# Ledger of designs, part 10: VHH binders against q9lxz3

Target 1, 367 residues: q9lxz3
Amino acid sequence: MVTRRRSKKKKKTKRKKQSSKEKEKYQTFINLPCDLLQLVISRLPLKDNIRASAVCKTWHEACVSLRVIHTSPWLIYFSKTDDSYELYDPSMQKNCNLHFPELSGFRVCYSKDGWLLMYNPNSYQLLFFNPFTRDCVPMPTLWMAYDQRMAFSCAPTSTSCLLFTVTSVTWNYITIKTYFANAKEWKTSVFKNRLQRNFNTFEQIVFSNGVFYCLTNTGCLALFDPSLNYWNVLPGRPPKRPGSNGCFMTEHQGEIFLIYMYRHMNPTVLKLDLTSFEWAERKTLGGLTIYASALSSESRAEQQKQSGIWNCLCLSVFHGFKRTCIYYKVDEESEVCFKWKKQNPYENIWIMPPLNLIDLPLFDHRI
Short names: E, the ipSAE of ESMFold2; O, the ipSAE of OpenDDE; V2, 0.75 times the mean of E and O plus 0.25 times the DockQ between their complexes.

## First folded at step 1 (VHH)

Design z5 (framework vhh_7z1x_3; at its last look DockQ between E and O 0.01; V2 from the best seeds 0.00; counts 0 for: pae E 17.7 > 2, grease 27.1 > 24.2, SAP .673 > .668, placed apart)
Fold by OpenDDE, look of step 2:
Structure z5 (fold): chain B 367 residues (1-367), chain A 122 residues (1-122)
Amino acid sequence: as target 1 above (367 residues)
Amino acid sequence: QVQLVETGGGLVQPGGSLRLSCTASGFTFSSYGMNWVRQAPGKGLEWLSGISYSGGSTSYADSVKGRFTISRDNAKNTLYLQMNSLQPDDTAVYFCARDYSGWLPEYTFDYWGQGTQVTVSS
């Protein structure tokens, strides 16, 4: 009885040491938490932001989100002593000093679509100036009173650009001058004066939908239609007396707003009813930010409620030795900052920067 | 005739509170912004606080922010200043002043009261 000892072949289960190559997840900058990535990107100049956006999709998204679409107007300060200008970007809180010797003796008259209307009271020269490109478009000479207001309809690069001013107001007649881009001469139109005899000076002019709206210091609104060569004084008056501290008129997408500033009061906002031509008080700017200056005001609809700059009036201010701006909320809960004072109309103006600021040597990217 | 009369001043200890009143007459009180201004001994005039004609908006100097509260009762033609946490440096004559109603390049006060003395001392 041969007991066949079944040799149990111990199957050496070679435990494959799965060398857990701990993939050292090389935590590359690509794997930064979104908040840290944004923090880093927020510190990059635009040029580097653009470079960073090429790294990966995540970086691209972060970079684009932080690219301050310079959609906000910039403030230009005009030196009283020299031909120096200071540009201020409120979004970035950055200043840039510029020098324009070609504008020696000139004062600002109006700003729209990234262009300045400049006037020399000594030579009677009038020109459009782009502070970003230094382009200059001369116009025929015009004698102007010191307090005479001017406005233009759009950028002078457009053939539709129209310059408008009231050159004379007499007891009987109003004289208007218009200049079309590339015209040889000013067109003069004379209308019967229907303004109230109360020392009416035009303080605000805006262009909207083919018409120039002109506001007097007494709150009278007149309109000029260049296409029809038509002038009319509207019967509507603002319901409140214009504030002593400031009055600003602006246009946004066909709507006309009037802002009155009172001491220790929130700004009063009026909207023009284009049907009745009456002013209605508004409690809100409907999501607009108005960048107000004495000669012209810009308006922007801010897409992102998150910026905190919603329903705001932005004004130039001096804070110590620094030029900056302040935002007034146009709501019932707003506190008035006593620090704001009416400024010389010719000392500052809002201007729209170009969309492609990348090529502007204006900001030393080193800071 | 426009008249502004301040009342409520007096002697108070440091940390104490005081309420000033300014009674207006001779004009439509509800149509004007109003202000409190003070003058300490040997110092110039210091603006403290302002309130709109409706009372809907207020402003304060940094020196008194969080401690002083301006208010008004248009039905009573009265302006108020609640002063809390008073300090010795708050010792001054306190004036109410009316905002100038007009088209001026600069905002000014056109009428002032005679003032009320506030003394903060231990």
Scores: ipSAE 0.000, ipTM 0.255, lowest interface PAE 15.9, mean pLDDT 82
Fold by ESMFold2, look of step 2:
Structure z5 (fold): chain B 367 residues (1-367), chain A 122 residues (1-122)
Amino acid sequence: as target 1 above (367 residues)
Amino acid sequence: QVQLVETGGGLVQPGGSLRLSCTASGFTFSSYGMNWVRQAPGKGLEWLSGISYSGGSTSYADSVKGRFTISRDNAKNTLYLQMNSLQPDDTAVYFCARDYSGWLPEYTFDYWGQGTQVTVSS
C-alpha cells in the first residue's frame, strides 16, 4: 500500500494571505486553452508536474498525459554510508536524494517492473523493495556469494513471480535455486555442467518468454526453463571476443540484446537470433534505447523521435562530482569508450518509475 | 604465480577432529573468495564450504553443516577448515580453491591446491 502525506496545519493568518495569492496565480492559468496548457506543463520537471496536477481536473488530465510522454527509466545510485539513494532522471537531467534506512546493509541484485531485489550479505535477508512506494516483500533467507547474481521474472505483486539464481558450479554439476510465489522454501535443482570452458562465471541473467537466459564470462548462453525444470547450454556464441570492460544484456518484447564494452574501442551490440541461437552484430537498435547497468538493464522503444533519446546506449558516468549519463548512438561513430569506465555493479541500477507518482511517499505533493 | 598449499591432513579416529590450513601466495588473498572441496577415493569432486573475501559470509554443503567451520585470516594469507565429528565417509583428499573475483556468482575456481589426505579409520 502507498501512503499519502497530508499537508501540515500552520497559522491561519500567514497561510490565508499566502493561499489567496496562490489561488489568484492558479486562476490565471486554469483558463488557458488546452494547447497552451500542454506547452506550459511540458516544460515542468516531474516534481512540478505532480504539484500542478493537483490544481484541477483539467490540469490533472493534462499533467498525467504529458508524464506518459516524458517517462523514461531512472538511474538509482547507492550510498554505502548513510542509507541515502540518489535518483537521476536523464530526461530532465535532475537528481533527487532519498533516504531508505530500512535498507541499511543491503545491496541490489536486480531490477524489473519498478521493483528492486535487495540482499543483506550479513543477515542473508532477501527482499523486494519498491523505492517509489517503499513497499517491502520479504523472501526466505538464502546465502549468496559476493558476486552471485539473482534475477526475477516479474513484480512480486504477481502470483507468477519467480526468483532464480545459480548457487554452485563445479566441474560436473550446476546447482540452481528457484523460489516461486507462495512457496515456503527455496527449490534446489542439480544439473550436469555442460559448459565447455573451465570455471565459467555468469555475467548476466535475463527473463524472457517464460525462461531465464544466463550469459557466461566466456560468451556461452545457457537457458533454464522453470516450467520444465530444464537446463541446457545453447549452441551460439558471439562473433567477437567477450567485453574486457563489462557487458550488459536486456530483453525487449521477446528479443534479447547483448552489449560488450571494451576499454579502447566502441561497444559491440548483438541481437540473439531465436531460431539459430546465434548472435548477430547490429549497427542499429531499431529505435530501441538501452539503459545499461551491470546487474540488469532497462529498454524503451520510441515510436517516434520526439524524446531525442533514440537508438542508443545510455551509460552512467561521473562528470566532476555529479552523476549523469552519456548516450552512445549505435548507428553513429562515437568514442564512448574514452568517457565510460566499468563500475562496481552494486553502485547503480536502472529502474522504471510508475506513470502516476501523485501518491508516492518520496515526492512532496503539498502544492 | 598463484600457489595454494594445504596442510593438516592425517589419520583420525571416528568422532575426532582435525584442522586443515591452506596457505596462499602469489596474489592478494584478501581480494578473493575461497572454498574447500574434497574427493573420496574413486569418486567425483564434492564442494564443502565457501567463504567470502572478507570472511563476512560463509556457506556449507548439507553433508558438513554443523560439523565443519570455514574461516580465514587475511593477515596470514591462510584459509582454515575446522572439521569435527569426523566419520569414515569423510575420508578424502581435501583441496582449497580460489574463486575468480568477477561479477558473477561464486561458482568458478581458477586455482587449486595440491590437496591433503584425511583418513578416518574405524
Scores: ipSAE 0.000, ipTM 0.119, lowest interface PAE 17.7, mean pLDDT 75
Fold by ESMFold2-Fast, scan of step 1:
Structure z5 (fold): chain B 367 residues (1-367), chain A 122 residues (1-122)
Amino acid sequence: as target 1 above (367 residues)
Amino acid sequence: QVQLVETGGGLVQPGGSLRLSCTASGFTFSSYGMNWVRQAPGKGLEWLSGISYSGGSTSYADSVKGRFTISRDNAKNTLYLQMNSLQPDDTAVYFCARDYSGWLPEYTFDYWGQGTQVTVSS
């Protein structure tokens, strides 16, 4: 009983005179001298820079060069109950929703050099995953407690990639397990526990100049040198004010930084003297921006930015019942909270996008 | 079901000796490293000794080295700890623990027994 309507109007297909002008502009951009091309591309946001890098070799080289200056780490959140993830770019204040069914049942253990280390507690499977390429590199199985920390030295595409985990099951001994990508089996080493009395949890691990730096929940720092099979615990503790409610450790070009958070005070930034193994407070970061979370840290030196922002901390923390990113300017008593809020600390991790990526299906093309 | 059952604990005088046994069932005992761990009153877990799947490699904590001897009988699915020159500080509940690895003594444990009480007092 539904009457079908017939359209009686002739649709004229208008040829846009604009299309000819747009094609002319496109051809002009392809043939720009390198200096002018770099000036134009330097004004593009990262998404458009990545798209521009696919146009031709000259544009690709110019775009990659500019990413060295302007690319910041991205924040990844994995849903605990839904096999989805959110990617957040702080420079554009935008997020993208993606689905990786191949990561179903996996939790994030560590992030470094654009790779995630994933663990499945039901199968004991370890997996390197690159969220930009979707490359997977499986590793030998290992039983791990849910709160046990694991780290790696560099991308699994390198033959020098080393997996590292440390645990204290007993109060008197530390157990270290390592795996080189081409090894026949995991290597186990046992050392006397020289940390604080009672059971300590390892919270953060960073790799620098061939050494793993391991931070405990009590602020003790331990070092593991895999080349020497050597474990050492630093005799001093970092100076901090009472009542710290968060701690982050990061590495930048061989330097180790420690950040203490306080509920009602500005964060304290400390730098380790690698000669004396003493901590010194820093009031500035010398143009360095630090991106820190419970499972990973990233950093970059910022040379030329539109806003002129220098000496920044971007911290992934709990705020009330929500996980959020907090931005601190180290030389000023200011805090900027990003509105991206989630409740799971283990699913909020910083990752550096690759500088030479030309194939990028990462952005939503549903049109 | 994996089961570990410790026996041989009891009261002993300082300077005395005691032998603990752990009987394993529900898994291939000869494929796993095994360990002894203790817990003294008011203290955390203390690892004492480990033995490889074959018995060819053993390791000891400094506190018990030279006084305690770990051994195994794979035909009987049994782990032993011979304790000599016992001191009051050796008073603890002693646990048998299975190493996750089948090849070498590791200090990561997936199954534990219920423990046996050792009291060293006059």
Scores: ipSAE 0.013, ipTM 0.470, lowest interface PAE 8.7, mean pLDDT 70
ESMFold2 (binder alone), look of step 2: mean pLDDT 86; pTM 0.871

Design z6 (framework vhh_7z1x_3)
Fold by ESMFold2-Fast, scan of step 1:
Structure z6 (fold): chain B 367 residues (1-367), chain A 121 residues (1-121)
Amino acid sequence: as target 1 above (367 residues)
Amino acid sequence: QVQLVETGGGLVQPGGSLRLSCTASGFTFSNYAMNWVRQAPGKGLEWLSGISGSGDSTSYADSVKGRFTISRDNAKNTLYLQMNSLQPDDTAVYFCAKEGFSYWDTPLDYWGQGTQVTVSS
């Protein structure tokens, strides 16, 4: 794997004076009492926390421990017209434009464990891409229909990584294709279609406890177990359709959630009972914060109600919906809208930044 | 950019037949399932039939099964609905609809303008 290190665009940013002032600032802070040092570091955004971790070992240990508590997923938007990408970091409450020429012609399919799955519809190439390291892991080609969904089980650096796609283009059967790391070719499995007769498009896929859960546009839920090569349509259905504003299915530590909204209404949260496969509405998330988009989701558990991120939904855009990038407190039924421009819901995705890097290449302050 | 144009509607006697056509442009026709839906006067939308992108699989609502046949010609970017044994309650505006990025309430992202079918003596 060779990471591209050459930039085709010249940056005009003068950083020498700022870097000098930042070094003086950090040198002052290393002499603070431990309790005051912890307070100061806890209030740094992720970018500054990463830079602070490079000052000395004690700062490194403090900064790394705080990343576990305060790190939020980032929202990435993909442009179709050039290799430009827009990144929103909620901790900094700002967006920036990035250039990933290695992703030219690719669309985003899925996000998990800090990696993006990218697909080129013109070449049929599949690519794992890490936007924080710029590492690329190419995968065998696969023809996919325009709206076909794909998912993976874990980072491609693991030998347990499994690629998964499902389609019902032919109404009488389901076709599932999987690829395990280091396999010679895609495995194809065909199952009788037992979903509703009408509209078998798959819109949401989540991986949980060794299996893929697949949600259709009609609310049918199906499960694929790759270890058993088993496909099953589950009996559960949401108690009501979400209207035309869409839905997000998410997973957290073995629990499966469905988030949906009608226009002019607050988001509704449902949780799946894994025994009965019935959906039940939830008025609290027990401190969980869910970051949801049309293609994938991220989540984090918060231990303290006063954190400001307790019991929250952070939702990207819904197609046709005027409220965009909503931060919503489930128990208070209140929302804060990020001032982010409206985008296509299938051209944005949440991604978790790494916690163990000393520096992020996207945030280099050297000139 | 995406356009669907329905033709073939008209007035027919009960027991008669009509063939509806829908010409598609602005997208790769063979990559998408296509559907026929109708709306009778003063009533909601009713899904009638769907066909896969390849044409290999079809499905029908119970109200039209055995009477209506959906088909497609991917070389001509055209969808068809052959309607036989027409009844007065088949009177409706018939719409061609493209499968799309669907939310649960509306699984179809593009609809044609519709063509009127009237069944009366």
Scores: ipSAE 0.000, ipTM 0.136, lowest interface PAE 17.4, mean pLDDT 70

Design z7 (framework vhh_7z1x_3)
Fold by ESMFold2-Fast, scan of step 1:
Structure z7 (fold): chain B 367 residues (1-367), chain A 123 residues (1-123)
Amino acid sequence: as target 1 above (367 residues)
Amino acid sequence: QVQLVETGGGLVQPGGSLRLSCTASGFTFSDYYMNWVRQAPGKGLEWLSGISSSGSTISYADSVKGRFTISRDNAKNTLYLQMNSLQPDDTAVYFCARVEDFYTGSLYEFDYWGQGTQVTVSS
């Protein structure tokens, strides 16, 4: 019975769809019905979608609506020898090359809310850079070790923006430095080191619900609450030591996820129980797609299972002997590998583009 | 009584070279990580390089990598910094500093410092 109802409903839908398509194909491009306009726009890469949004108000509203629904993080590849970088849109499998002389001598440290945190090891200058607007927000100088990690809480345009770094110098002490907008200088806090004796480095930092979570190369998880000036090492740890470059921590709407893989194994996803602070393996992400790199991660929720980005991991990682970005479907245990040129894990990062890029100067002139 | 004494600073022209020495006394030098740190006029402290107790593990700040070389002689209780291709922005007081284990990011964590030796890069 259910089969007959589905069959009849499918035929009615097909007839209605065919009739609509026949009417639409006889109209001029500038007067396309909404359904056909959405179909055309959905096939455009983000760059062309942005240009299309400039045509008229109807196109602008349609393009913005589709960007809200379909915009995914972009992968940025940095060159160490020049000021060039490549933006890769995984949804359209398209790339573009851009050049920002403002970033000469800077290396990338972190990405959040469409902003990059950049560091110049020769000048000790910290710089927030928005690659979509080319806005620069310089921050007070800070000396950092070669591989020291840094994070921030939100866009530097917010008064709530907090910069954070953590390091361990001795077996006895952890040093935390923070900077709030409008402060005169960096704040330094020192805490007892309660990590394992073989602990060496902090590899991953995420900000969630007012707290910085820090993961070490040995799998130890610690948190720093800047409102309480509180540091603590959590009791739980992943079943396997994550190491460097094969482990990614990410945050989505208050939930903390850990992704790791071994040379010949499928990626494993763990979720932190915020009550017990234990890691539990997950076989589904409930429609969540995670974009992870060595320095930072992005995520998006997808409602429809028919989308190619349902329960997906998109990893910028070395998979054994392969140097590639991996798309992995968690519930299907299937992967699609896209090779890119050999990339250092610290020379790429995911960034979320804004919903409207029409004001970006790069799209107002020949590129 | 821990003591660190730096020598070898002076005036040098851009592109020139200097070798700094730090003589340690009052502790077992061969048991400690040693570091070089500088302070330019009107600026904060900047870590430059570190070397393990045996000399097998060495690290450099990006600003000096390829130009400066750290080394040690445990028999003489002496730490060295060979500085090549000096630039005007290398003008600073150079300190040797001791840390209990190893240095990974914070100058706050050094327990003993020398008095420093002035390096001036100018024509």
Scores: ipSAE 0.000, ipTM 0.113, lowest interface PAE 22.5, mean pLDDT 71

Design z8 (framework vhh_7z1x_3)
Fold by ESMFold2-Fast, scan of step 1:
Structure z8 (fold): chain B 367 residues (1-367), chain A 123 residues (1-123)
Amino acid sequence: as target 1 above (367 residues)
Amino acid sequence: QVQLVETGGGLVQPGGSLRLSCTASGFTFSSYEMNWVRQAPGKGLEWLSGISSSGSTISYADSVKGRFTISRDNAKNTLYLQMNSLQPDDTAVYFCAKSPYRIYLGTGAFDIWGQGTQVTVSS
């Protein structure tokens, strides 16, 4: 039934919980002038901003607003030598070692909206893990090949969360498996393989505007629309120069970017035209900073041109024949290298801290 | 005089419940993050739970999630810890501790501590 009536909308929009009015009354005893509050909070690093958000509603709103502008992704390294996990914050150039016994035997598959998707190849268990809360959401088992890629659409706390994996088991067919939260079983769909005749692997998956974009090792882009159960291989291919040593795809506010890295040449930055599905080279990111890793990438918009993170690529990949972290300014064609431990590209991933999350143990005074 | 006073400890059987209270004096209780910390015999301090000044943000250590509930009454200057499904390894001295900052800064530092209340879980 179609309802769309003003009286029902008015009742829903006017309703406030009793507890919210009680909290507003409490705020009168600890409220600070808004301009002074904004100035104080703007000077806090992410961990202190998250903690400050817990003081009261006014501080929470101010802190969340600043996180939209100032929060950077964190890099997680999955060290297998000591069963520990390293978190690296590039804005503070600090790291901490953490122990997550919940993740014993798991490898990382994907990162989105502050959550990691983890897979145990011995038990076939899938697990969502939030490293900031330590919340775990187990998912139905699924057999996956070692190189098989997986993605999800949004946080597993949403009933709209969709798990997605794609593989080419044979040269003739593409197999797609999807799972909605609280479904009884995985859904399997099979489509004719219309990709290049060489063996194709899927290198990058991003979710944007309700669809999954899948990039192959040969540069073919495919789209899966779960609402229509529709798979299509797009006709355009990105212009790439020979000798690429890394490829990263990211999504930002409905726009899709592709970056090719080279050992002896400047990176190529491409943007997808969503109308024509053609790739166009870009010489600027318009204030965007892209944090790129082999399994997933994050992005943040920086509005201040005087910021050190304006128009930058932050990369955890091989450059100059060695694995390092690179901060590359796209418009200036200049780079600042941060030397880090050698890591397998499949053993590290960027993660964005959630804007309204509190976790005291991860944000102690020693970090 | 600035002080925190814990009450409500005692002897309880495994599977039982206790409610701890902490009364604050000498500072503006409603402006500060409050915490519960315990120390088991022969062990170091273990942080259990924290609550923001308004009560809107709460965090727990994994060892007590789903069993313990932190709350506060700012009108009464009192912090509470409801402990359910108590186990022998919950035997400890329980301390109420105040954050030095009005902002919930995640420093893990405390400037004011109570004297502690003993909780013993034994059959």
Scores: ipSAE 0.000, ipTM 0.081, lowest interface PAE 26.3, mean pLDDT 70

